# Ledger of designs, part 33: VHH binders against p49116

Target 1, 238 residues: p49116
Amino acid sequence: EGPLLSDTHVTFKLTMPSPMPEYLNVHYICESASRLLFLSMHWARSIPAFQALGQDCNTSLVRACWNELFTLGLAQCAQVMSLSTILAAIVNHLQNSIQEDKLSGDRIKQVMEHIWKLQEFCNSMAKLDIDGYEYAYLKAIVLFSPDHPGLTSTSQIEKFQEKAQMELQDYVQKTYSEDTYRLARILVRLPALRLMSSNITEELFFTGLIGNVSIDSIIPYILKMETAEYNGQITGAS

## First folded at step 1 (VHH)

Design od0 (framework vhh_ozoralizumab_d1)
Fold by ESMFold2-Fast, scan of step 1:
Structure od0 (fold): chain B 238 residues (1-238), chain A 122 residues (1-122)
Amino acid sequence: as target 1 above (238 residues)
Amino acid sequence: EVQLVESGGGLVQPGGSLRLSCAASGFTFSRYYMYWVRQAPGKGLEWVSEISSSGSYTKYPDSVKGRFTISRDNAKNTLYLQMNSLRPEDTAVYYCARESLYPTGFSHLDYRGQGTLVTVSS
């Protein structure tokens, strides 16, 4: 019963660390990315349908899709993050690493291709002028993906994904009634998210903060956080 | 999941030899520069050796040059450190690590394992 998402699920406000450094600072990048990841996981855990699936299913879903959620969050928050500036600084660092023979050329090429794909995705979303409601439903569609290996309750997950798709369709048709093909343009962007390597995202954005543990290892911990503890993480409050 | 598992450490007398191994999984090992680093009791982390993705380039600090040899077997996803002419000052926990996109020394090494203890003592 009721809609899958409420108006509270449309609100997605990232608080950036202050001040932004003038030069590339890995800690600043990782802190910013961590805040976005924490915000994204808190967003997911606040959905009643997600809660209804149970803790084990919740952990499995977020482990499978965190990179897709994070990338959508990067696109949504690109201006707040000054993402283009961060990516330009990373590219400059990688180009200098080629000249100094500090990193393998194959690895640099792979990472540069990933950055290009990320920038292309974010630019395409910006050109489509995706709004907060559309981002919320796109995140719900990727969260409730029934096709990841090892999932239980796949029928229920599929029902929630279909509900997300139907509510997005209803919203777009009512809000953008003059643009008959807007929904199709939005949905054809989603497959690109699965082509982006979660390992490269982890290396680019989480290297200095998570040490020698993977995002997969910290996800269960973050999903179990109390609201007060979570708020301390995203705001940097003591 | 990304894993690095070190082995081969033990107690050895001065002048002795040991070969350390690091089994890598969960990533394309053949594309990464790999490192051996060590931490002696009560001391900081020290760089020991470096090897390129193909194995054609290696680098060592003067403290181990001529005594230690780093190598890799990309078909087996395994990194090795051959340690010869061991000295009491080589006593440390030895860790393998993969390259970081942001190498500012060793504070940002990715997926450092539990390590393997090497004790050089009579």
Scores: ipSAE 0.122, ipTM 0.522, lowest interface PAE 4.6, mean pLDDT 86
Fold by OpenDDE, second read of step 2:
Structure od0 (fold): chain B 238 residues (1-238), chain A 122 residues (1-122)
Amino acid sequence: as target 1 above (238 residues)
Amino acid sequence: EVQLVESGGGLVQPGGSLRLSCAASGFTFSRYYMYWVRQAPGKGLEWVSEISSSGSYTKYPDSVKGRFTISRDNAKNTLYLQMNSLRPEDTAVYYCARESLYPTGFSHLDYRGQGTLVTVSS
């Protein structure tokens, strides 16, 4: 079998809503996040190995790792998204909504810590100067994680993850031959993704779009959507 | 206008076979997941098969798994349901249905035909 990823899987281009508003409202944030989510899901769908797992397994897999994929996407697209500005806007919105009867002090702290974790992770990735290939392989590694509960075909998933890891290793060795420990530095960042709450991510980025609908519930739908249809909807919403 | 027209229903004995067809028009058939659903007398709608846009993926409930086969011909804009080993409990009006592709948060069937009656009786 050929490589897990091809050059086509390295491309990860996020198109932001245009024009950017003077004030980043909840709608803009949700739209931006939605575009990234869709891009991430469709990226996964474009991988032959992912397709080979079948729809049920694919759905379960994405449900398990969508937050990690999304977060990697945030890091990768941080400049294009103006992520720091978005996060600042989110914080401002939260501050404005803080009422004694709506949010507990503990919840506020939890949400702020999550935002901090997101920012720190993205900053750390930027400092490492992670390139498009490395991001692609990292996304594949988190996508094909066999350690999530309730997954089927775990053996096959493990094989795909191993393949992703090996390809990443080969790429780093070839591209960054003078940096002996680059692979380790990159991989050691992955645990940070597991510390981030999917629920809080959903609340921060998707509250305006989804309402009472969960990301978990829409994932099967996203995976079934045609890219062209999505693009058409995006253009219509802009 | 979206149209779905089912055909192929009829009376069949237990253990018999039928092949249903659904002619689609008014939309790009090849872009949509398609479904067969059925409604038995006095019962609600029941999902009986799913097929992906390309036809590469199919899904069935346990009630019909191994007996029913959904397929499609995108060039002919036609959906099929091969029903084997029919049982009396399979008696129902069978509908062809299209899955909505609009991001409303969850998928639903937005169009279905008038249906074709399948009666399984001795």
Scores: ipSAE 0.006, ipTM 0.256, lowest interface PAE 11.3, mean pLDDT 89

Design od1 (framework vhh_ozoralizumab_d1)
Fold by ESMFold2-Fast, scan of step 1:
Structure od1 (fold): chain B 238 residues (1-238), chain A 124 residues (1-124)
Amino acid sequence: as target 1 above (238 residues)
Amino acid sequence: EVQLVESGGGLVQPGGSLRLSCAASGFTFSRYYMYWVRQAPGKGLEWVSEISSSGSYTKYPDSVKGRFTISRDNAKNTLYLQMNSLRPEDTAVYYCAKSPEQLLRFYESGLDYRGQGTLVTVSS
């Protein structure tokens, strides 16, 4: 049996729609986030092991883990997205909303806590200097999670997750041989992804979607896209 | 366009109960946090209860905790507030409200996120 991931699965290039506007723009944030989500789902569907599980299982897995994949993508692409600038602008507006009593204090607190968790996660990954191979395997570990409700092929999914863990271990031990504890430091970051609300992620990054569609509703559509159609979505269609 | 229609208010004696309903339309109800807020005569708006999009999380201020219960039926696009052990200080117009459509619009932009309200009067 070959490796779970090839070098093609390490390449993860986000193309931004245009220079970031001077003032916070929901359309810019939504388009940037949508491109990252599309890139993440296309990455997943390109894995032979993922394809082997079948369409229904693929849809269920991505519906269960899209927020974890998206958050790993945010951390990986933080510099390209100027994520720290986007989050700082959002925090500033939330603080102004408290003063003007435009949103409930509890709602603002929930969103602020989410942003702080996201910022801490991205900072921890940056401090560890997580490379492209490590990100690819971490995404594979969260994708092949056998513990989500409603999954049918749980034994096969678990085997793919274990294969991802083994290949990550092999990579880290060979590449970072001087740092015996690096793998442990990387893996203990993963539980934090499940503490982040997918509903708040959706509201922060995808509010600009036409027709107020849910991420859950678009996942089957994205997974069925042809490669050319998908490339049009992530590059602006020309 | 977002429409919220509250009902179920009325005149009730202290210690009595009322169940408020809010019929929602014009948005995907199951995706939004929902709130009940109230405004007593001559006072500002007071947050009364909060419920997550799935209904798994609810929150109340101490003034109503243990007496009021928020719930939702996503299949019917309806929000409820069960009000027990009502007190004269609960007299107010009660409004159904949704979380902003865009979290990045951190000010109303001249829009109300509330319905028309339903009057609850608790008199001895």
Scores: ipSAE 0.005, ipTM 0.145, lowest interface PAE 10.7, mean pLDDT 81
Fold by OpenDDE, second read of step 2:
Structure od1 (fold): chain B 238 residues (1-238), chain A 124 residues (1-124)
Amino acid sequence: as target 1 above (238 residues)
Amino acid sequence: EVQLVESGGGLVQPGGSLRLSCAASGFTFSRYYMYWVRQAPGKGLEWVSEISSSGSYTKYPDSVKGRFTISRDNAKNTLYLQMNSLRPEDTAVYYCAKSPEQLLRFYESGLDYRGQGTLVTVSS
């Protein structure tokens, strides 16, 4: 069998809504996040191994790991997104909106801790200077995780994850031969992803756009969306 | 413009009591959770009480629980903090805030969300 990923899977280009407002509003943030989410899911869909698992298994995998994929996407696209500015804007909006008997102090703490974790993770990835290939393989490792409950074809999923890991190892050895411990340094960042709440991520980035609709419920729709339709949406939003 | 003006601070003996007040203006006071935070010399901001918009919910950290009581009068746009059984470690500048400590730390200037503060000194 051929490699899990090809050079086509390394490309991960996010197009931001235009124009960027001086003060970021909820709509802009939600739109930006949605585009990243769509891009991440369509990336997954473009992997032949992912397609081979079948629609039901594919959907289950994405439902299980969308938050991790999204977070990796945030890290990878942090500069293009001006993520620090977005997070600052989110905090500002929280100051104004949460004050109307909507959230307890405990909830506010949880949300702020989540934002902190996101920022720290992205900063850590930037410090490591993770390249496009490494991000692609890390996303694949996260995508093909057999650890989630309720998955079918776990043996096959594990096989794909192992393949992703091996390809990453080969790439790092080839590209960064002088840095013997680079692979370990980048892999050790993955546990941080699972400490992040998908519910809080959804609330922060998507509530203004999807209303009462959950990310879980729209995942099948996104996965079935035609690429042309997605591209049309991006151009129409500009 | 949002204004929060604290008052009631001063020097008190250990075991003594003080009542702080905060006059709020420039926003719909009755819609907001309100907070008291404090900053001791050389230390960061510390949250000391929370109250819901209606006043039906209050919360305190363990450090002040049972000793401090937050309350509000929405008709007067005023927040209160009754402090009993004061300790030397309670010495700090106390601020009225419309944002919790976690958010105030994010914005170092925080002036838009808290007042100038009132000094409480607990000393024998």
Scores: ipSAE 0.025, ipTM 0.390, lowest interface PAE 5.2, mean pLDDT 89

Design od2 (framework vhh_ozoralizumab_d1)
Fold by ESMFold2-Fast, scan of step 1:
Structure od2 (fold): chain B 238 residues (1-238), chain A 124 residues (1-124)
Amino acid sequence: as target 1 above (238 residues)
Amino acid sequence: EVQLVESGGGLVQPGGSLRLSCAASGFTFSRYYMYWVRQAPGKGLEWVSEISSSGSYTKYPDSVKGRFTISRDNAKNTLYLQMNSLRPEDTAVYYCARDLSDWTLIYKLGFDYRGQGTLVTVSS
């Protein structure tokens, strides 16, 4: 039995569409988010342990955890995406919408509270200075979650999650040997991911996509995508 | 040209049910998110429900969740709102609305066109 993740699984490079426009629009936000989503799913499908679970289990796992993977990806790629600028623009736009009194304030509050939770999560990860290896293992822990309803092969999924936790521990203890509590600080951040609504994430980042196809519908397609087709998606050539 | 025509409103007793319909024309209905919004006498617009272009995604505020169901028939260019367990506070003019175009920030949380509305009165 080899390691769960190889050095190739640590590489996570988001290629942004054209320079950020002066005026943000739904197409730029959706294209950026779609590239991150496709990169995240390609990352997951490249893991031998994930492949070993089989197509049906792979689809079920990603459907259950895509929002957690995406949120970890947002935190990891926050600087590349200029995420703080995107979120500030959305907040400013929502505040102007409230002043117009055109929609229920409760709906707008839910979206703004979600943005606040997302900002808090990304800030906490930035303050901890999470590195690429740590992000890779946190994504693996989230991916191999045996506790989602309807999963088969839950014992094997649990073993892969435990292996991810063990390898993360080994890495942190060797790399950050003087920081005895670093692993605990990192792991206690993960429960917050499950408190973030996937529906609100879809509304904020994928509305242009969801109007045509739901994320549940595209997940099986992305997981079956050939390498050339996938590369076209993440580079914007398709 | 774009038209949305609501129907199905009326007077109902508390605890009763109504089914609202919205007939869409002048645009490719199957490509747009659709909304139901309402306005009670002397109050502002309140978002009631939304549905994705395919119908696979729906969303409701807590005030109507579990009581109202939005649906659509893209072959008939028709939007529906099934309203159950109606309460006096549900009394309002109900409007069918088309989502914003892809050329604007979707986070405007608004709509670019709505119909004339249909009155729902919940009273004993």
Scores: ipSAE 0.000, ipTM 0.133, lowest interface PAE 10.8, mean pLDDT 82
Fold by OpenDDE, second read of step 2:
Structure od2 (fold): chain B 238 residues (1-238), chain A 124 residues (1-124)
Amino acid sequence: as target 1 above (238 residues)
Amino acid sequence: EVQLVESGGGLVQPGGSLRLSCAASGFTFSRYYMYWVRQAPGKGLEWVSEISSSGSYTKYPDSVKGRFTISRDNAKNTLYLQMNSLRPEDTAVYYCARDLSDWTLIYKLGFDYRGQGTLVTVSS
């Protein structure tokens, strides 16, 4: 019927908050993360196949995979975000919390492991030199995952995922013809995304932004948000 | 407990003016973006005004731009909406609403608190 993704879906430009604070504070981190989350959700919304699934299914899909999409976004935008610096700031904050006995040892370990996983994943993606097309297709594969419980239209979701995979394969074969195993190397990174806790991600990047409100609860609203308004907010950020 | 109490609504003729007030309590008012939203009969909630924590930034949709002015007095924990050149289509219950976060603009993502509203009726 047509390709799942077009060239328009390859563009993934994150605009960071301006000005950058004197030091990376929780607010800056949360704002940055929020922008990335919005961008990721709006990206998903821009896919015709995604719209074809209906609002309820769309919401369910995003609820299921937002952490994975967000993490792919982190990897893709790592340079623009100065992700290493952000993560260092988070670690520093955690260390201070440790000194103040605000966190349990077990929780600290969990959070630190999560940060490590994020760093390793992003580094691995950088080492692979994943391009914009590959990221787009990987996001699509993650988005159209039929494996999540409670989804409707699973057959159609599966078809879309397959289409994403096929298009990725075609792209890699065409673009990287000399690297026979590139597709496999790329796809093998996806399991790492599911090792990451959405709860910890939410705590690390969004606690200062939404307080006790969950990302899950605001996803429907994000998906209804006008792109133009989002863009306006980005450019008009105080 | 977070409370928002709107006042100032009433009946006004087309072309008239009203000033709405919202008294805030139960939270640090000066830390939050505040909003006016409205709900017309048979319609959903519509955002009509935004103001930053300090009041230095304001935003309006095209539907009310140039006619409505949002302001705040942080010392009094009060939000205001000056409505000029009112039109029949402005008829609605107007609500004061707090931003979900004091760190970013998320008015499109909803509001965590809003008042009971004040009715504004624009009719000849």
Scores: ipSAE 0.007, ipTM 0.278, lowest interface PAE 10.2, mean pLDDT 87

Design od3 (framework vhh_ozoralizumab_d1)
Fold by ESMFold2-Fast, scan of step 1:
Structure od3 (fold): chain B 238 residues (1-238), chain A 120 residues (1-120)
Amino acid sequence: as target 1 above (238 residues)
Amino acid sequence: EVQLVESGGGLVQPGGSLRLSCAASGFTFSRYYMYWVRQAPGKGLEWVSEISSSGSYTKYPDSVKGRFTISRDNAKNTLYLQMNSLRPEDTAVYYCAKDFGYLSGTPDYRGQGTLVTVSS
C-alpha cells in the first residue's frame, strides 16, 4: 500500500578503491566493478517488495537482470568511477591487441561494439540529466521484470513493475511539469540495456577478480550476505 | 579463487639451466594466454615470455629469445619455463601470470613467485 521505494532507496553512493593507480590495472577495475555490483545487490535487497518475493525468486530475478542493474549503476556513477577513463584504457589496450594479433578480429569487434553501446547509453542518460529518483525507479523497473524465463510469482513481479512505472510517472510529472515528453524519452532508453551481453560485461569488469567463477554463481551468496558484509564490500573493509 | 603457485627456482651458476613450473587453479587454464614475468632486485617488472591457450603461439623479448622456452600442459593445469644459458642479469623473482580477459597481453600475476639467483 505504501510506495514501492522510499527516500533511502534514492541514495546510491559508490565508494571507490583508494588510491586510484597511476595506470589503470585489472585489480582496480575489478574492485571498482565489484563494489558497484555489491552496492546494486544491497540496494535491491533493501526493497520490501523484493524481500516479499522470497529468496528463490530474488535469486532468479537478479540472475536475469544483474547486467541491466550494473549498467544503470555504471551510468549513474560514471563520474565517481571515471568510467570514460576506464573505457578509454580498455579500448586502447584492445587496439594494441589487434596490432599484435593476440585476439581474433571478430572477438575484438564484438567487445568494441559492446563498449560503444555502453558509452552511447551512458551519454544518453547524461544528456537527459537523469536524477537519483529517476535512476531508482528505472532500476526498480528492470529488477521487477516478469518476462524472464523460469520465474515464479510473475503476477506479483508484474504488479511491482507497474507500481514502479506509476510512481516514476507521478514523480516526473510533478518534478518536471513543463517537460511533457520527458518520461517517454527516459523509458525508450531501457530496451538498449537488454541488447548488451552480460558475458561481455563480465569479461570486461570481473575477469581479474572472479576468475572463471561466473557472476551467476556468486549472486546467491551476495544476496545472503549480512549488512556488515555488504558494507565491507562497498567500503573495501576486510 | 584464482591461484598460481610458482616453483623450481634456486641458485645456479652462469651458463646453467633451470626449469620453472606454475600450478594453476581456480580458472579454466586451457582458455587463457599465460605469461612469465620477472622482477630483478630493485627494478620493475619485466615481461619474459607468453604462450597462447593452445600452446601454438609463443613470444619472447630479445633478452631471452633462444635461451628460454615457455610451454604448457593443459591436462595438468601447469605452465613451464625452461631456462638455458643463464646469465647473472637473469637473477630475479619469476612470476606466473594469466591474461586479464579482454585485456589480453596484460599479465595478471597472483603468486608469490620463485627466486632465481645466477651467481658463482
Scores: ipSAE 0.007, ipTM 0.198, lowest interface PAE 9.0, mean pLDDT 83

Design od4 (framework vhh_ozoralizumab_d1)
Fold by ESMFold2-Fast, scan of step 1:
Structure od4 (fold): chain B 238 residues (1-238), chain A 121 residues (1-121)
Amino acid sequence: as target 1 above (238 residues)
Amino acid sequence: EVQLVESGGGLVQPGGSLRLSCAASGFTFSRYYMYWVRQAPGKGLEWVSEISSSGSYTKYPDSVKGRFTISRDNAKNTLYLQMNSLRPEDTAVYYCAREYTSIFGEPYDVRGQGTLVTVSS
């Protein structure tokens, strides 16, 4: 039967819009985030096991886990995105809003808590020095999650998740043989992804979407895109 | 697509009561914090109440605490504000507002057309 992921699935290269603006720009943040989201969905749809589940199941899975995939992508691409700079600019904006009494204190607290959780997650992944193979398998574990409400083909999804877990274990044991507890340290980070609000992620990164279109509503469209359209979105070339 | 429609405003005597309703459409109402805000003649927007997506947590400023009660019915996509012991100072246009989709937006920028509440003798 072959491996769940090939070497092509380890490659995850984000192309950023250029040039980076001198000042906080909601459209630049949205464009950068949209490219990462498109790259993440294109990555998922390229997996043969994912394709085998069928379009309806694929749509349901990605709707359920896009925030988890996106957050893993933020951690993996944090340097390329200059994520720390983006988050620092957002924090500064929130602090100014507190001083000017422009935003509810409770809402600012909720958004700040989300930013702190995101920073903590990204810092933990950086501290663990998670490599490209580990990120690919963590994304696969998240994608093939059988426990979301309303899913069909749950037995097949569970088998693909278990295959991802087994292949990650084999990789870590062979590559990091000297670190007996590395796999455990990596896996205990995953539950934090489900505690992060997809609503706040949309607010932080996708506010520039034209017509107040939700991520939930565009997922079926993105998954049905031709490969050429996908390449145009993520590389700026047709 | 996003629409919020307030109703239930009117003229009431000091000490009276009113119940405001807000019908929400075009978004998943049960996912969002909701707010009531008001604008008195010649004044800015004032926060009046907030409620969590589940309805388990509510918050009020001291000016209305003990007099106003916010509630929601997620099955009906409807937000409510029960206003008791109304004072002339409560005279304002009342808006229901959704938690903003952008921290870069103006506070309460996603709100309805409003419903007028006049408290006078």
Scores: ipSAE 0.014, ipTM 0.233, lowest interface PAE 7.0, mean pLDDT 85

Design od5 (framework vhh_ozoralizumab_d1)
Fold by ESMFold2-Fast, scan of step 1:
Structure od5 (fold): chain B 238 residues (1-238), chain A 119 residues (1-119)
Amino acid sequence: as target 1 above (238 residues)
Amino acid sequence: EVQLVESGGGLVQPGGSLRLSCAASGFTFSRYYMYWVRQAPGKGLEWVSEISSSGSYTKYPDSVKGRFTISRDNAKNTLYLQMNSLRPEDTAVYYCAADSYWEGSYDYRGQGTLVTVSS
């Protein structure tokens, strides 16, 4: 059949909250992160293959991979977000909390390790000069992961992941024909996404907006709203 | 202002169970990492368990892993510690403590609740 992703799926434009405060605070950071997460979920819902899997499967896939999609989005949108400034604000808050003995040693370790892994991942992607097409296919490979526990329709998900991998290979070989090992360098970066704790991501980037509600709890409602809007467009009702 | 009130401590036999509660007020409980820490006679403060603000992350030292379960009810501003298979070495005063990455306040601690495990 046709390609898994169209040129429309390559477009990934994050609109930041405005104005940017003189000094970054948790609410600005959480609002920025929320916008990126919602953009990532809207991106996923726009893929015909994803929609074809059905609402229950869609919810399970996004629940399993939202942290990986979010991290890829942070890397892709690092300049738009001024991610280095956001991470510096997180580190400055950590340093202030250490000075005041406000955080446990375990919490300090968790945050430092998470920030280090995140910076290392984003720096690796920047050094490889990953383009918009490559990011789109990497997100698709992550989204269509058949190996998450409790997942149904795994054979169909695996076929979509393989299609994403084949289309990425075709793109890289055509666009970067002189770099024989580029695809391998890109793909070996992906396992690092699963080393980053979704719990720590939620605490650092989403606690200010979510507080007492987990991302797992809101995902099905956001996806349901997007399905209703999509169905409305198809029927011409709105 | 900020108040943490522990309850549920008492005398229990080895192998028994006990559930501790901590009622929080005066701060936005749902934004704070919460901890259970204990102090045994003649010992320093020992970390027993932690739970993230949303409840999605919990952590335990090997000494209590598999026996203790931390949980929270953000709607009720209450932290819990379910203690199973209690041992004499679990005898301590148990304290509830608050720590939020963004708001930070690990020094918010209650008065403690005494847990004595003896035959």
Scores: ipSAE 0.014, ipTM 0.332, lowest interface PAE 6.9, mean pLDDT 83

Design od6 (framework vhh_ozoralizumab_d1)
Fold by ESMFold2-Fast, scan of step 1:
Structure od6 (fold): chain B 238 residues (1-238), chain A 122 residues (1-122)
Amino acid sequence: as target 1 above (238 residues)
Amino acid sequence: EVQLVESGGGLVQPGGSLRLSCAASGFTFSRYYMYWVRQAPGKGLEWVSEISSSGSYTKYPDSVKGRFTISRDNAKNTLYLQMNSLRPEDTAVYYCATEGYDFLSDYGMDVRGQGTLVTVSS
C-alpha cells in the first residue's frame, strides 16, 4: 500500500470573504465558518482511503466527526480568520446579554465554557507550533475514528486510523528528531475535541447561514459536490 | 449615527411590481450584510431577504422565492428589493436592516430603518 496522505493533502488554504466589517456580524462569521467547513469536507473527500469506504460510510463518518475537523481547521487557520477577534466579539455580546438580561445565566455559562475550551485548544496547538503535515495527520486520525456508534466496516476504519498514527509518528521522528516527546504532547490534545459540543459550535458559527437546516442534513450534499462547486464555496464565487 | 432610509412603497394591484430602495449612511455599507424584513398588519416581523457585503450571496424564504430579488449598489450605498407578481398577502411595512453580532439572531435585525408601506389591493 502507498501512504495514506500525499503532499496534496497537506495544502489547506482558506480564502476569507470580503474585507472584515467595522464590527463583526453573525453573517460574516457564518460565511467564514462555512468556507472552512466546505474546505474541510473537500479535504476529506480527496483522500483515496476515504473514497474506498463508500458513500454511506463516508457520510456517517463525516456526520460523526465534522465538529472535530472544523475545530482543527479553526486552530490551523486561526491567524487567517483572526479567530481571537471573532471570539472576543462573541464574548462581548454574551457579557452585554448578561447586563441587559437577554439570556439566562445558565445558557451564558454553557456557551462561555465552550468558548474557553476552544480557546485553550487553539492556544495549545499554537504553543506546540503544529505544522501542516501534523495537522493533516491529526485530521486523518479524527476522520478515521472507528468508535462512533452505528458505523459499519469499523475494522477497515481502524486500520486507516492506525496507518495515520504510524505515518504521523514517522514524520515527527524524522522532522523533530531531538524532541522525543513531541508526538505524545500532540496526541494528548485530541481527546479535548470530543468534549466540545457540535450543537454549540453550530449555534456560534453557523446560525446566520444554516438557519433551520442542520449541518448533519447538508453533509451528504456537500460530499457529492463537484470540484468546481467546492471551489466556488471556499472562495465565495458561485 | 447609522441611518437607513427606505422608499419606493405604495399602492399596487395584485400581479403588479414595485422596487424598494434603502439609502444607508453612517457606516461602511460595502462591508455589511443587509436585509429586508416586513411586518404585515397584526403580525410579527418576517424576514424577506438577505444579501452579502459583495452581493454574491442572496437568500429568500419560500414565500417570496422566485418573485423578489434583493440587490445592492455599494458605490451608491443603496440596497434594493425588486418585487414582482405581488399578492395581497405581501401587504406590509418593509424595513431595511443590518446588525452587529448576535448569535441568537437568524436574520440580523438589530438596526433597521423607519419602513416603507406596501399595499397590494385592487
Scores: ipSAE 0.006, ipTM 0.153, lowest interface PAE 10.4, mean pLDDT 82

